# VH-VL binders against q9umr5, part 402

Target 1, 268 residues: q9umr5
Amino acid sequence: SYKPVIVVHGLFDSSYSFRHLLEYINETHPGTVVTVLDLFDGRESLRPLWEQVQGFREAVVPIMAKAPQGVHLICYSQGGLVCRALLSVMDDHNVDSFISLSSPQMGQYGDTDYLKWLFPTSMRSNLYRICYSPWGQEFSICNYWHDPHHDDLYLNASSFLALINGERDHPNATVWRKNFLRVGHLVLIGGPDDGVITPWQSSFFGFYDANETVLEMEEQLVYLRDSFGLKTLLARGAIVRCPMAGISHTAWHSNRTLYETCIEPWLS
Below, E stands for the ipSAE of ESMFold2; O stands for the ipSAE of OpenDDE; V2 stands for 0.75 times the mean of E and O plus 0.25 times the DockQ between their complexes.

## First folded at step 19 (VH-VL)

Design yg4 (framework fv_nofazinlimab; at its last fold request DockQ between E and O 0.76; V2 from the best seeds 0.82)
Fold by OpenDDE, fold request of step 20:
Structure yg4 (fold): chain C 268 residues (1-268), chain A 123 residues (1-123), chain B 112 residues (1-112)
Amino acid sequence: as target 1 above (268 residues)
Amino acid sequence: QVQLVQSGAEVKKPGSSVKVSCKASGGTFSDYAISWVRQAPGQGLEYLGEIIPMFGTRNYNEKFKGRVTITADKSTSTAYMELSSLRSEDTAVYYCARTKYDILEGFSDFDYWGQGTMVTVSS
Amino acid sequence: DVVMTQSPLSLPVTLGQPASISCRSSQSLVWSRGNTFLNWFQQRPGQSPRRLIYKVSNRDSGVPDRFSGSGSGTDFTLKISRVEAEDVGVYYCMQGTHEPLTFGQGTKLEIK
């Protein structure tokens, strides 16, 4: 039998968005128990990510307990960060494949229509004033805002991303790294035509330097320092990178070709 | 002048489906979310769900999950609400309303409403 | 779900006199810190609901200053300083802090 699949949605999303994914899984892996977690749906997805992590943890613990052979996680967009944090705080998770589906794993710094939608009176160049304030950090979108021009503020004020990345020292860094390394495979999915994740390489732990030049995962300090286990995972062949062009952000969970190429191989 | 104009009254049989439209004008459609609220005769207001056309994301009241489908067409600035497996209890006036999201200002819910669409479910 | 409880459900008022409607939520409507997403709507006979107040105390454009909203946490109040004939209708409080959005039962304001 196939291992259970747990699905975590993105910002303003809900279980409904994954109806096609469910169809694909059912068709290709019949009998798979798929649970799309209907937590923090809609506007609730704007709540602090640590609050979401706690809620999702409570939901996945029973599922994992009933699946001693392990489970797979498919986590979309903002959900990918929730899942990474989840795997960092859980010392007893049994996740085989962690599939990060177009997630801003190294943060977001996009001046996109999505940003303008959320911050209609602000530009990305000024968003640090909002997101790195105590007020801003109470919204999920600011929890992974990563301004390359204000790294000091990011490192000191980011209450979520900087911590799970181990970019800021904290008492749980070693334990979180140990926990995250329990994952069997980290499957990173994203692409250049996403239009929301900015830069799109963030889905692969790439990100801007101070000159807004995109550096790859292996050039990132978090990798070089192995602060949360990326270097270790890569060394043992546990990281899979699956880039795909021609897919918009809202289509990653509803594209059959993407599913067959990047998701299906890791559901066995 | 912001307006939400809904489709006309519907009479349906139990077990059938109804699809109501809501066309927005006077603003940028994609800047807002569209929600649906219904009101049974002589009763209060009940929230059905929301769609964010910009994101294509939808959220439904759990009470209606599985029966309600909200969609949007950005090219025509029109949102739709489809309710299936209709019951007599679904007889109500259905309203669309818009919501503005702003991280700084918060949520501005239902600043404008459609004129309502009466849906009657009877055998 | 957050339960919104209005009081009274029926409100007969003499023209020119003040009116007050209470709305209580089963949970705090404070979003983290800062905003509280409590709204008041007016529905005149045969019309669609109309938003009067948003975020507890902010009046929408065109809403007379005789309408005012107040409250915090779980207790909120809509006040009409001098009721006019055009104020006849049903008033609803609504919370937008928690999914799903929920409304009070409605308060029917009538002229004595």
Scores: ipSAE 0.912, ipTM 0.947, lowest interface PAE 0.6, mean pLDDT 96
Fold by ESMFold2, fold request of step 20:
Structure yg4 (fold): chain C 268 residues (1-268), chain A 123 residues (1-123), chain B 112 residues (1-112)
Amino acid sequence: as target 1 above (268 residues)
Amino acid sequence: QVQLVQSGAEVKKPGSSVKVSCKASGGTFSDYAISWVRQAPGQGLEYLGEIIPMFGTRNYNEKFKGRVTITADKSTSTAYMELSSLRSEDTAVYYCARTKYDILEGFSDFDYWGQGTMVTVSS
Amino acid sequence: DVVMTQSPLSLPVTLGQPASISCRSSQSLVWSRGNTFLNWFQQRPGQSPRRLIYKVSNRDSGVPDRFSGSGSGTDFTLKISRVEAEDVGVYYCMQGTHEPLTFGQGTKLEIK
């Protein structure tokens, strides 16, 4: 039989957004228990990510306890950062596949319609003044704002992303790395036509340097230092990269070809 | 200026459905969330849910889950609320209102309201 | 759901005198450390609600300065420094910090 699947949604989402994904899983893996966690819906998806991690952790524990053979995580957009933090803070998780659907794993530095919707009077070059303040850190989108032109501010002020990336020293770094490395597979999904995640390569742990040139995962300091286990995981053959063009940010969980190519093989 | 114009009054039988429209003008429709609020005669205000056209997302008050559907048409700048399996207790004025999710300024809830649509459910 | 409790529910007041409406929430309305999404609305007879105050104490444009809001945590107050005839109506508090959004029962302000 198939391992249970836990779905973690993104910004402003609810379980309704995943109705097509649930249908695909039911068709290809009948009998699979799929739970879309109905937490931090709507405006509450803007709550600080550590608050969300705490709430999702409490919800996930009983599901994992009932499935000693393991579970899979499918985590969309902002939800992929919640899930990565879960893998680090849970010393007894039993996640086999962590499937990251177009998540800003290395952060966001985008000047898109979505950014303008939340910051209508600001340009991305000025958002560091808001996001790297106590005011801005009250909101989830600022918890993973990553301004490549203000690296010192990012490293000092980021309450979430710099910590889970191991970019700032903290006493739990060794334990979080050990916990993260317990995952069976990390499946990275994203593509150039996403339109929201900026750079889109953030979904594959790529990101801008100071010149806004995208460096790939293997060129990132967090990979080279193996700060939370990426280099070890890649060497183990446990990282799967599944890029797909032609998919907009809101369509990753409703595209059948994407599901069949990038998700289905990992739902053992 | 900003204006939310709703469809006209409706009289419905128990067990049927009603669909109320809310047309926005004087602003960019996709910049806002559109919410629905009702008021039974002589009673207070009750939130039903919202739609965010930019994200294509909906969030409903659990009390109405399974009976309420909120949709939007960006091309006509119009939001819709449909309530099914109507009961006499659903007799109310139904309002649309908008929210701005501005991180710098904080949430700006219901700065503009529609004129209201009376829905009467009677046998 | 967060319960919003207003008092009084009926508020007869003499023209030119001050009026005060209390609103209590069943949970803190603080978002995380600072933001508090507590709003006040006025509804005239036969009309749609109109927002008066947002984020506890910020007056909307076009709202007379005789209206003021205050409070924190779970306890909030709307004040009218000198009631005028045009202030007749029902006043609602509403919280936007927690889903679902919830309103108080309303306070009917009447001229004696």
Scores: ipSAE 0.775, ipTM 0.875, lowest interface PAE 1.1, mean pLDDT 92
ESMFold2, look of step 19: ipSAE 0.737; ipTM 0.855
ESMFold2 (binder alone), look of step 19: mean pLDDT 89; pTM 0.919
OpenDDE, look of step 19: ipSAE 0.896; ipTM 0.943
ESMFold2, fold request of step 20: ipSAE 0.740, 0.740; ipTM 0.858, 0.859
ESMFold2 (binder alone), fold request of step 20: mean pLDDT 88, 88, 88; pTM 0.914, 0.917, 0.916
OpenDDE, fold request of step 20: ipSAE 0.908, 0.909; ipTM 0.947, 0.948

Design yg5 (framework fv_nofazinlimab; at its last fold request DockQ between E and O 0.80; V2 from the best seeds 0.84)
Fold by OpenDDE, fold request of step 20:
Structure yg5 (fold): chain C 268 residues (1-268), chain A 123 residues (1-123), chain B 112 residues (1-112)
Amino acid sequence: as target 1 above (268 residues)
Amino acid sequence: QVQLVQSGAEVKKPGSSVKVSCKASGGTFSDYAISWVRQAPGQGLEYLGEIIPMWGTRNYNEKFKGRVTITADKSTSTAYMELSSLRSEDTAVYYCARTKYDILEGFSDFDYWGQGTMVTVSS
Amino acid sequence: DVVMTQSPLSLPVTLGQPASISCRSSQSLVWSHGNTFLNWFQQRPGQSPRRLIYKVSNRDSGVPDRFSGSGSGTDFTLKISRVEAEDVGVYYCMQGTHEPLTFGQGTKLEIK
């Protein structure tokens, strides 16, 4: 039988967003037990990501325990960060494929309509004042805000992304790296027409330098230092990059072609 | 200036479905979330769920066990609430309400309401 | 779900006299960032609900200053300093801190 699939949603999301994905999986992999975790749905998704990680951990532990052969994770948008953190803190996870579906894995620094929706009176250039405050870090959005022009503030104030990236020293860095490396495959999905993840290369661990030039994963310090295992994963062929154009952020979970090309191969 | 105008009263048979509309005006539709709240005759208010048109995301009260579907059409600034497998207990006035999300200001829940739509479920 | 408990459920008041409605939540309504999303709504007979107070103590535009909200954590109060005839209706507290959003039972304010 097929390994169970666990789905983690994104910002403001719920299980409803994955109705098409469930249909795709059911059609192509009949009998697959798919669990979309309805935790921190809606506005609750704005809660600190570490709080979310703890909640999702409690939910996935029983599922993993019942699936000794392993499970697959499909984690969408903000959920991708939750899942990466989850795999970092769990020393006994049995995740075969970790599918990061259009997630800001290296953070967010967008000035999009979506940012304006969340911060109607702020510009991205000024969000560092908010997000890198203790108050700001109580919001999930700020937990992965990555301002390339205020790197010192990011490194010192980011209570989530900087930690799971190993960009700031912390006592669990070595263990988290070890835990994360238990993953069989890291499947990175994203694309240039996403419109939300900024830069879109963040879904592939690319990100801005101080001049807002996008550097690839292999050029990132976290890779070069192998701070959480990216270099090691790549070296053993465990990283799969699946870019796709023509897909907006809200459509990654509802595109059949994307599913067949980037998701389905990793559910068997 | 802001108005939420809902569709007219409905009379339905048990087991059928009803779809109520809520058209927003006086603001930018995509800047807000639309929630649905119902009120049975002589009873209190009950939250059904919410849609954020900008994000295309929905969140439902689990109490309805998947019977409720909330949708939105940005081109017409209209939100919809569909309730299936209707039963007599679903007889109520259904309201749409607007919510503003702002990280700095917080949630501005239900600052504006529709006029309500009476849905009667009877044999 | 967060249970919102109002008291009293029936509130007969003499014109010109003050009124007070209590609302208690089954768990704290304070977010980690410090905001508390407790709202008060007024529903006059035959009308849609109308928001009076948001975030515990902020009055909406057009709401008379005789209405005031207070409280913290799990205990909240709506006060009307001088009840007027137009205040007749049902008042609801509502929490927006936890999903799903939940309302109190409602307090029916009537004139004696």
Scores: ipSAE 0.934, ipTM 0.960, lowest interface PAE 0.5, mean pLDDT 97
Fold by ESMFold2, fold request of step 20:
Structure yg5 (fold): chain C 268 residues (1-268), chain A 123 residues (1-123), chain B 112 residues (1-112)
Amino acid sequence: as target 1 above (268 residues)
Amino acid sequence: QVQLVQSGAEVKKPGSSVKVSCKASGGTFSDYAISWVRQAPGQGLEYLGEIIPMWGTRNYNEKFKGRVTITADKSTSTAYMELSSLRSEDTAVYYCARTKYDILEGFSDFDYWGQGTMVTVSS
Amino acid sequence: DVVMTQSPLSLPVTLGQPASISCRSSQSLVWSHGNTFLNWFQQRPGQSPRRLIYKVSNRDSGVPDRFSGSGSGTDFTLKISRVEAEDVGVYYCMQGTHEPLTFGQGTKLEIK
């Protein structure tokens, strides 16, 4: 009766992190087949995002094939970028709801303790020197690092985010847009108290301009040019924005009120 | 100066559980992952899993899922490993060790180890 | 799981002579495009392991320069140029490129 749910985890995660989410789904949608993909766990979550996309693609194909009525994706943190790339590269996906849990969809430019944990001797203003190098692009964090003060380097060096956003010309842009537009709904979840995603509006396709002023999704060039389908999806009424204050980055998948408000309605 | 100090030896009956502590000093506890490794008498080293206190995440070796729980208390700079449903083959020295996840320098695994905790499982 | 295979498992050596320990992995230890997270540990009798070598060839602080590491891909070597009495113990390779982290079986170095 209920469509299967596929869960894609974030940085340093594993399937264990989603035990509460699984309980909530079982309570409200009994009999739903939920698969938390047990790939790129722990340190493997730092592998280049295209490598992760390839591995997750191989894992989701048999699940989608067994569910001709469609599936749902719930994708947390950097997992939301993996999922968005999956929707672009798979010409035969059958995803109804793509639920993005506090994912840095327009990138990250945060100088937080979480960032300093991985870059202990650097400041955000200097990370472009590491991230926009071949060395840095070997690590997932740098695949979505988005320095608003070095846009030329971002556009040239980003091996992942600039491509899936359609910010750099590439031969697959038309096909990726068509594939992405097959999704039934894009559900964007995040909030101001996240504490990691910077700016937090990146979870809603907002981001900094060159003056570090946050421009919302409808003010972004990628939206205005409809480079990968955001404008088309919004016009169809297929984008759901579900902001919620008071939730820290590690609590999105373990808060019942958030589940009931932002996730549960989209699992039918 | 960096030091990982573990709790003392334990003797346990089959079917019981054991909880070993690992207290860190001489550095910042939340800057590291803490891992657990065991060594049965006369045998090699076996990785059990890790905890990353900063991220609140855990990752276990599949061999031990369901029996191992790794936790941390940031306020006391202490990590814990609990192994349940003990068997005679769980008799081993249990070590904690740390990892630094530094993107610029790469992963620095197990640069410091605890002194080890002998756990003996016998009737 | 990545299997780490050491050779030899037992290594009797005359004092002052060189020693060489091989470690082979069941799959490449190269991280994506360049980095290789292969480590060597020494465990002296009755002690905890200590790290000797990280990232294939880098010696830790306080490790004598008679220890060196080399190799790439799936094949790695720890060498001791002149074995001394304090070098007795068991040597382990360990890979950090793939989850779960895995160790070789160990090589017991003994003085003849």
Scores: ipSAE 0.781, ipTM 0.878, lowest interface PAE 1.1, mean pLDDT 92
ESMFold2, look of step 19: ipSAE 0.757; ipTM 0.872
ESMFold2 (binder alone), look of step 19: mean pLDDT 88; pTM 0.912
OpenDDE, look of step 19: ipSAE 0.923; ipTM 0.954
ESMFold2, fold request of step 20: ipSAE 0.751, 0.758; ipTM 0.865, 0.868
ESMFold2 (binder alone), fold request of step 20: mean pLDDT 88, 88, 87; pTM 0.910, 0.912, 0.908
OpenDDE, fold request of step 20: ipSAE 0.932, 0.932; ipTM 0.959, 0.959

Design yg6 (framework fv_nofazinlimab; at its last look DockQ between E and O 0.82; V2 from the best seeds 0.77)
Fold by ESMFold2, look of step 19:
Structure yg6 (fold): chain C 268 residues (1-268), chain A 123 residues (1-123), chain B 112 residues (1-112)
Amino acid sequence: as target 1 above (268 residues)
Amino acid sequence: QVQLVQSGAEVKKPGSSVKVSCKASGGTFSDYAISWVRQAPGQGLEYLGEIIPMWGTRNYNEKFKGRVTITADKSTSTAYMELSSLRSEDTAVYYCARTKYDILEGFSDFDYWGQGTMVTVSS
Amino acid sequence: DVVMTQSPLSLPVTLGQPASISCRSSQSLVWSHGNTFLNWFQQRPGQSPRRLIYKVSNRDSGVPDRFSGSGSGTDFTLKISRVEAEDVGVYYCMQGTHEPYTFGQGTKLEIK
């Protein structure tokens, strides 16, 4: 039968948001056990990402234990960063497909209406002053704020993204890479009409250089140094890129064509 | 200046439903959350749930889950609260209120309130 | 759910004298560091609630400076330095740190 599926939601989200995705899985793969983790809903999605990782880890352990044949992760938006950290810190995970659904994997540097909703009196060029402070790092969005014009501050102050990317020296980097590489497939999903993830190519491990030119995954230092295993995964043929235009940030989990094209094939 | 204007009083029979509207003006509707709070006669305040139009998020107090539905129409800047399977204890004034999220300043919970809508459930 | 307990529930006060209302939560209301989403509302007779104080101690625009808020963690206080006739009503504390948001039972302030 089909492996269980664990769903990890994003910023200002809840388990209800995935009702259509649940319908699609039930219709195409009947009998699949799907668990949408009901943690850090709504406002609580702004809590520090390491706190969220710890809470989600505690929730996934019993699910993975009941499924020794493996599980799949579908991780939406901010949830994709939670899941990547989970795969790094868990030496005993049994994840086959890690499906990253429009997640800011290389960070966020955008003044979209969504970010202005949280920072109404600040511009993106000035947010590094807030986010790269100890106080700012207590909020999840600052944990993956990535200002390409203040790379030294990012590398020093980021309590989350710079660590899980292996961009700052830490004693667990080798172990985290080994754990992450236990995954069977990394499925990257996103698109140019998302409207929130900035640059949208962050969902594919692309990001801005200092001139705000988007460099693709294979041009990133974290890829070239294989700091957490991207080069190794690509060489294995384990990375699937599934871009799709015409989908806004809140609609990724409610589009049937996207599900059938980008998600269903990986829910073995 | 933000204003929240609610629909008028309703008298309903047990077992029916009620839908209360909350029209926002004086700001951008997508910039904040709309919450619903009720007050039974002579009683305190009770939170029902919220909608965040920017994110499409709906979050309900578990006590009311299954009976309450909160929606929004961005084109008219209007939020709606529908309560089904009404009972006499649902007799209350129903308020909408807004929250503005601002990481630098913190959360500004319920800084503006509607005028309230009396809902009376009587056979 | 976080239980918010107010004391007293009824507060008769002489005009011009101070008043103090206590609010206690069943859990800490500190977010991560620095922010505590504890609010105070006033409901005058026949009116909608009005926010007086947000984040423990910040007065809203148009709120007289005789109102002040203080406290931390689980224990909070609203003070009125000199009660005026317009202050009659019910006062509620409310926490926004933990979902679902919860209110205290209310404190009815009356003039003797």
Scores: ipSAE 0.594, ipTM 0.805, lowest interface PAE 1.9, mean pLDDT 91
Fold by OpenDDE, look of step 19:
Structure yg6 (fold): chain C 268 residues (1-268), chain A 123 residues (1-123), chain B 112 residues (1-112)
Amino acid sequence: as target 1 above (268 residues)
Amino acid sequence: QVQLVQSGAEVKKPGSSVKVSCKASGGTFSDYAISWVRQAPGQGLEYLGEIIPMWGTRNYNEKFKGRVTITADKSTSTAYMELSSLRSEDTAVYYCARTKYDILEGFSDFDYWGQGTMVTVSS
Amino acid sequence: DVVMTQSPLSLPVTLGQPASISCRSSQSLVWSHGNTFLNWFQQRPGQSPRRLIYKVSNRDSGVPDRFSGSGSGTDFTLKISRVEAEDVGVYYCMQGTHEPYTFGQGTKLEIK
């Protein structure tokens, strides 16, 4: 039988967005038990990501316990960061495939209509004043805000991304790395036409340098230092990169071609 | 001036479906979320769910999941609420309302309401 | 779901006298960032609800200053300093902190 699939949604999202994905999975992998977790739906998705990680952990633990052969995670957008953190804090997870579906894994520094929607009176160049304050860090979107022009503030104020990346020293860094490395495969999905994840390469652990030049995963300090296990995963062939053009951010979970090409092969 | 104008009253049989519209004007449709609330005769207010056209996301009250579908057409600045498998208990005035999501200023919940649409479910 | 409990449910008031409505939530409405999403709505007979107060104490534009909101955590109050004839209707508190959003039972304000 197929391993259970657990789905984690993104910002302002809910299980409803994954109705097509469910259809695709049922059609191609009949009998698969798919659980789309309806936690932190809607505006609740703005709660601190560590709070979300704890909630989702409570939900996935019993599912994993009933699936001794392992489970698959499909985590969309902000959910991809939640899942990565989840896998970092759980020393007994049994995740086979971790599918990161258009997630800002290396953070967000976008100046898009979506940013303006949340911060109508702010620009991305000034958001560091908000996001790197104690107040700002109470919002999920700020937990993975990564301003390349204020790296010192990011490293010192980011209460989530900098920690799970091992960019700031903390007593759990070694253990989290060990836990994350339990994953069988890390499947990274994203594309240039996303329109929300900025830069879109963030879905592949690429990101801006101080000049806003996009560097690849292998050029990132977190990779070079193997701070949370990316270098190790790549070395053992556990990282899969699946870029796809022509897909907007809100369509990643509903595109049949994307499913067949980037998701289905890793559901077993 | 912000206005939410809803479709007219409906009379439906049990087991059928109803679809109510809510057209927004006086603002930028995509800047807001549209929520639906109903009120049975002589009763209080009950939240059904919301849609965020900009994000394409929908959030439903669990009580109505499986029966309620909220959609939006950005080109016409119109939101829709469809309720299926109607029961007599679904007889109510259905309202649409607007919400502004501003992290800095705080969320502005239900600052404007439609005029309401009476839906009567009877045999 | 968060239960919103209003008191009283019926509020007869003499014109010109003050009125007070209490709203209690079954759990704290304060987010970790400090905001509290508690709203007050007025519904006059035959009309749609109208928001009077948002985030506990902020008065909407056009709302007379005789209306005021206060409270914190789980206890909130709407006050009318001097009731007028146009204030007749049902008043609802609503929490927007927790999904799903929930309303109080409503308080029917009538003139004696």
Scores: ipSAE 0.905, ipTM 0.948, lowest interface PAE 0.6, mean pLDDT 96
ESMFold2 (binder alone), look of step 19: mean pLDDT 90; pTM 0.928

